# Designs tried in a protein design chat: VH-VL binders against S-adenosyl-L-methionine-dependent tRNA 4-demethylwyosine synthase (TYW1). Part 3

Target 1, 149 residues: S-adenosyl-L-methionine-dependent tRNA 4-demethylwyosine synthase (TYW1), of Arabidopsis thaliana (Mouse-ear cress) (q8rxn5r50to198)
Amino acid sequence: GKIFFISQTGTAKALAQRLHELCASNDIAFDIVDPHSYEPEDLPKETLVLFIASTWDGGKPPKNGEFLVNWLGESAEDFRVGSLLLSDCKFAVFGVGSRAYGESYNAVAKELSSRMIGLGGLEMIPVGEGDVDDGELDRAFQDWCDGVI

## First folded at step 19 (VH-VL)

Design V4
Fold by OpenDDE, fold request of step 25:
Structure V4 (fold): chain C 149 residues (1-149), chain A 123 residues (1-123), chain B 106 residues (1-106)
Amino acid sequence: as target 1 above (149 residues)
Amino acid sequence: QVQLVQSGAEVKKPGASVKVSCKASGYTFTNHYMHWVRQAPGQGLEWMGIINPRGGNTNNAQKFQGRVTMTRDTSTSTVYMELSSLRSEDTAVYYCARGPYRGWLPEYYFDYWGQGTMVTVSS
Amino acid sequence: AIQLTQSPSSLSASVGDRVTITCRASQGISSDLVWYQQKPGKAPKLLIYDASSLESGVPSRFSGSGSGTDFTLTISSLQPEDFATYYCQQFNSYPTFGPGTKVDIK
């Protein structure tokens, strides 16, 4: 499996690392991956994908995830692939954001989920949502982790 | 050499189902999308749908949605097409056809074809 | 869906003749067109892809041209084995086929 972190300030990355360690402690092997260094065309080869994704200015993805998110969007709208792209690929998404941004709150995480579903992915659990401002981020993340592990 | 070998002719009653097989060889089975195309006697060619390289997800022509099921078995390099609720109008030669790809994206034309399977639907 | 038409529907020719078949699309499809040859009782055989690219193993007497909406398949010198039905097919969207052109012996 792959754990992707889409991170601007490092919060999502840190959570991804935490998840990776949690999986390892349960004898579950994952590769932690920076989307910037990942070839999106390899995604159809994956059977298990976990996203930890922050939402940045204007509801846009952080720089390291921009290409992947755009790629997913374009692929989902391409008649040639769409829901054909993925096969037996389970996925889950956890969003890191702030409700202070209104409609942009965890927009990237929601988009990732939508696109993955559109590409034929199998969502394991609903999108987890964490707010960096409400003091509940750790609890929210733990609950989400309990759902995917 | 790429080869697609299909199952033999079928005769079915209206309302029945038919399942045609297509065994592939001579290439990496899980690298290519597979299509099904049919041709009624003396008529043209009609695209039915596509199945992805590893199986599990398909995209069918609207005309056949809800009535056609495509599957594939990677262990035997075989693709299957099942058509249910057969009608006389379904009488045709059914072809499996391999789709090439450009880069990582499939192209919706057909570089290799099975020999065809005649399916006759009659009372 | 994109509709394709072909002209003529059928033609008679002799060995050695130059044969030209036209395919027209209802809308622009760039170069996303292929040509097939089909003989009675046989599956179609790919001849040309991307409007003008010759498929491997296909004799050089076959050629394709065109872009947008108008396309042409040409057989420079018809051979005995070329008597068949020829189909164009677009793959710019979900695939559709032309009605075919039958090439018979004169």
Scores: ipSAE 0.806, ipTM 0.914, lowest interface PAE 0.6, mean pLDDT 96
Fold by ESMFold2, fold request of step 25:
Structure V4 (fold): chain C 149 residues (1-149), chain A 123 residues (1-123), chain B 106 residues (1-106)
Amino acid sequence: as target 1 above (149 residues)
Amino acid sequence: QVQLVQSGAEVKKPGASVKVSCKASGYTFTNHYMHWVRQAPGQGLEWMGIINPRGGNTNNAQKFQGRVTMTRDTSTSTVYMELSSLRSEDTAVYYCARGPYRGWLPEYYFDYWGQGTMVTVSS
Amino acid sequence: AIQLTQSPSSLSASVGDRVTITCRASQGISSDLVWYQQKPGKAPKLLIYDASSLESGVPSRFSGSGSGTDFTLTISSLQPEDFATYYCQQFNSYPTFGPGTKVDIK
């Protein structure tokens, strides 16, 4: 399995590390992956993918995830692959955002979920929606983790 | 050597269903999409749809939606095409076929073909 | 869907003749066209891909040309084994095939 963090300030990365440790304590092995260093063309061969993604300025992904997010969008529109691409891939997404930003609240996580579903992936649980401003981020994250494991 | 070996000829009555198999060998079965193409006697070729054997997702030509079902069995490296509510115009040779890749993207033309399966629909 | 037409629908030619078959697409397809040869009772055999690229193991007397909407398959010196029906197929979108050109050796 792979845990991708899409992070500007390190919050999503730290949560990905917590998820990795939780999985390891339950004898579940995952690789933590910076999508900057990942070849997106390998994604169709992944069977289990977890995303921890923050939303950055204007609803855009942080820089380290920009290419992967764009690649997913382009692939969803290519007739040769589309919904065939991720036929054997299960996934889940946890978003790190802020309700103070209205329509941009967890936009990247919601886009990831939409694109992965459109490419044929199976969403294991609903998108986790974390809010850095409401004091409940850690509880939302833990609840989401419990649902994944 | 890549080989696609199909099941034998079938004779069916209108309203029945037919299921044709295509057993693949000589490559990693789940690494290549599989297509189905048919050809009525003395006529041209018609693409029916595609299956990704990894996971089993399919995409069917619009003409056949609601009538064609494609499945696979990864343990036997076999793809199946089932056509329901058969009519006399479904009389054809049915081919499974495999295409090349350009990089990681599958191309929708066919360098390997099964031997064909004749399906005859008659009263 | 992208429609393909072929001309002529059939022809007869002598061994050694130069044979030209045309395929026309209803809209631009760049170079996303292939040619197949099909002999009676057999599956199609890929001859040309990407409009002009010769498939491995295909004799050099076969060639393809064209782009956009107009494409040509040429057999420079017809041989007895070239008796067959020839089909074009586009792959710019979901596949569609031309109606075929039957080549008889006289």
Scores: ipSAE 0.627, ipTM 0.855, lowest interface PAE 1.3, mean pLDDT 92
Fold by OpenDDE, look of step 21:
Structure V4 (fold): chain C 149 residues (1-149), chain A 123 residues (1-123), chain B 106 residues (1-106)
Amino acid sequence: as target 1 above (149 residues)
Amino acid sequence: QVQLVQSGAEVKKPGASVKVSCKASGYTFTNHYMHWVRQAPGQGLEWMGIINPRGGNTNNAQKFQGRVTMTRDTSTSTVYMELSSLRSEDTAVYYCARGPYRGWLPEYYFDYWGQGTMVTVSS
Amino acid sequence: AIQLTQSPSSLSASVGDRVTITCRASQGISSDLVWYQQKPGKAPKLLIYDASSLESGVPSRFSGSGSGTDFTLTISSLQPEDFATYYCQQFNSYPTFGPGTKVDIK
């Protein structure tokens, strides 16, 4: 499986690392991946994908995830692929955001989930949502991890 | 060599369903998309839909949405197409056809065809 | 949907003749066009892909040309086994086929 981190300030990356370690401690092997260095065309080959995704200003993805998120969107709109792109790909998304941004709260995570589903992926559990401002981010993430692992 | 062998001719009543099979051989079954195309007697060709290599997802022509179901069994290298609520206009030869691909991207033309399955819908 | 037309709808030719079939698309489809040959009671057979690429195993007397909206299939020297119906098909969007051109023996 793959653990992707879409991170601007490092929070999502740190959580991804935590998840990776948690998986390793349970003898579950994942590759932690910076989407910036990942070829999106390899995504259909994946059977298990976990996203830890921050939402940045304006509801936009951090720079390292911009290409992947856009690629997913474009692929979903391509008549050739659409829901055909992913098959037997289980995925889950955890969002890192702030409720202070209103409608943009975890917009990237929600978009990732929507796009993955649109591309034919199977969502393992609903999008996990973490708020960096409420002091419950770690708990929220742990709960999400418990659902994934 | 690539071969697509389809099931035999079918005769159905209006309102019934038909399920046609297509057994593939001579290539890696799970690498290629499969299409279904039909041809009414003396008429042209009409694309019905596509199923991905792993058999989990399909994309059907709008005309057949809600009425056609495509599946595939990797253990037997067989693709299936089921058409429900049959009407006289569905009388046609139905073809499975393999689609080429470029990486992850399917090509929507057909390099190998099954021999066709005649489906007759009559009262 | 992209519509394809073919000209002529039918033609009669003799062995050895040069045969030209035209396919026209209702809008630009780049080079996303293929040609099929179909004989009675048989499935279509791919001849040309990407407008001008010859499919493996297809005789060199077959050739395709064109881009955009106008395409041509040419048989340089018609052989007895070439009497059939020929279809163009675009894959620039969801697949659509031309109405076919029947090549009969004169």
Scores: ipSAE 0.670, ipTM 0.871, lowest interface PAE 0.8, mean pLDDT 96
Fold by OpenDDE, look of step 19:
Structure V4 (fold): chain C 149 residues (1-149), chain A 123 residues (1-123), chain B 106 residues (1-106)
Amino acid sequence: as target 1 above (149 residues)
Amino acid sequence: QVQLVQSGAEVKKPGASVKVSCKASGYTFTNHYMHWVRQAPGQGLEWMGIINPRGGNTNNAQKFQGRVTMTRDTSTSTVYMELSSLRSEDTAVYYCARGPYRGWLPEYYFDYWGQGTMVTVSS
Amino acid sequence: AIQLTQSPSSLSASVGDRVTITCRASQGISSDLVWYQQKPGKAPKLLIYDASSLESGVPSRFSGSGSGTDFTLTISSLQPEDFATYYCQQFNSYPTFGPGTKVDIK
């Protein structure tokens, strides 16, 4: 499996590392992947994908995830691929955001989920949502991890 | 050489289901999308749907959504098309047809065809 | 859906004749058009792809041209084995076929 971290300030990346360690402690092997260094065309080869995704200014993805998110969107809307792109790919998404941004709260995480589903992926559990401002981020993340593992 | 060999002719009653098979050889089975196209007697060609190389997902023409199921078995290099709730107007020759690639993307035209399977629906 | 028309619906020709078949799309499809040959009781055979590219193994007497909405299949010198029905098909969107043009022996 792959753990992708879409991170601007490092929070999502840190959580991805935590998730990776948690998986390892449960004898589950994942690769932590920076989407910036990942070829999106390899995604259809994956059977298990976990996203830890921050939402940045204006509801946009952080720079390291911009290409992948855009690629997913374009592929989902292309009649040639659409739901054909992924096959037997289970995935889950955890969002890192702030409710202070209103409608943009965890917009990237929600978009990832939507597009993965549109591409034929199977969502394991609903999108996890973490708020960096409410002091409950760690708990929210742990709860999400418990659902994934 | 690329070969697509389909199952034999079928005769069905209205309301029944039919499942046609298409065995592929001569190429890497898991590298190509497969399509189904049908042709009513004396009529033109009609695209039914597409199944991805791994066999996990399909995309069907709206006309057949909910009534057609496409699957594939990698162990036997065989693609299947099942059409349910058959009607007289479903009487046709059904073709499996391989889709080529452009880069990593599928092309929605057909470079190799099976020999066709005649399905007759009559009361 | 994109609609394709063909002209003529049928024609009679002799061996050695130059045969031209046209295909028209209801909207622009760039060069996303292919041509098939089909003989009675047989599956279609791909002749031309991308409007003008000759499929491997197809005789050079076959050629395709056009872009946008108007396309043409040409057989420079009709051979006995060329008597068949010819279909155009677009793949700019979900596939649709022309109604076919039957080429009969005169």
Scores: ipSAE 0.633, ipTM 0.862, lowest interface PAE 0.8, mean pLDDT 96
Fold by ESMFold2, last read:
Structure V4 (fold): chain C 149 residues (1-149), chain A 123 residues (1-123), chain B 106 residues (1-106)
Amino acid sequence: as target 1 above (149 residues)
Amino acid sequence: QVQLVQSGAEVKKPGASVKVSCKASGYTFTNHYMHWVRQAPGQGLEWMGIINPRGGNTNNAQKFQGRVTMTRDTSTSTVYMELSSLRSEDTAVYYCARGPYRGWLPEYYFDYWGQGTMVTVSS
Amino acid sequence: AIQLTQSPSSLSASVGDRVTITCRASQGISSDLVWYQQKPGKAPKLLIYDASSLESGVPSRFSGSGSGTDFTLTISSLQPEDFATYYCQQFNSYPTFGPGTKVDIK
């Protein structure tokens, strides 16, 4: 499996490292992946994909994930690709955001979920919605992790 | 040697269903998307849909939405097409047709075809 | 949906003749066109893909050309085994087929 972190300030990366450790303690092997170094055309090979993604200013993905997010969007809108591409792929998404941003709250995580579903991926659990401002981020993350595992 | 071998001819009454099989051999089954195409007697060809053999996801032509179900069994390298609520205009030869290898991406022309299965719908 | 037309609908020709069949698309399809041969009682056989690329094992007397909306299939020297119906098919969108051109050998 792969854990992708899309992170500007390191919060999503740290959560990805926690998820990786939790999986390892349950004898579930995952690779932690910086999407900047990942070739998106290899994504159809993956059978289990977990995303931990921050939303940045204006609802934009952090730079390390921009290419992957754009590639997913372009592929999902290609009629010849559509829901056929990721038909053997399960996924889950946890978002790291702030409700202070209004409608941009966890926009990247919601876009990732929408695009992965459009490409035929099977969403294992609802998008996890973390809020860095409400003091419950760790609990929301743990609940999401329990649902994934 | 690539071969696509289909099940035998069928005669059905209106309102029934038919399920046609297509057994693939001579290539890696999961490397190629499979399509179904039909041809009414003395008529042209009509694309019905596509299946990804790896995960089994499908996309059906709008005309057949709700009536066509495609499945596969990777252990036998076999694709199935089921057409329900049959009408007399569904009388046709039904072909499975293989898309060429394009990595993980679907391709929408056909390099190998099954021998065809005649389905006759009459009351 | 992209409609394809073919011309002529049928023709008769002698062995050795040059035969040209045309296919016209209702909108631009770049080079996303293929040609099939279908003999009576048989499945279609791929001849040409990407408008002009010859499929492996197809005799060199077959060639394709065109781009956009107008495409041709040419048989440079017609042989007895070439009597069949020829179909064009576009794959710029979900597949649609031309109505076919029947080639009879005199």
Scores: ipSAE 0.304, ipTM 0.760, lowest interface PAE 3.3, mean pLDDT 90

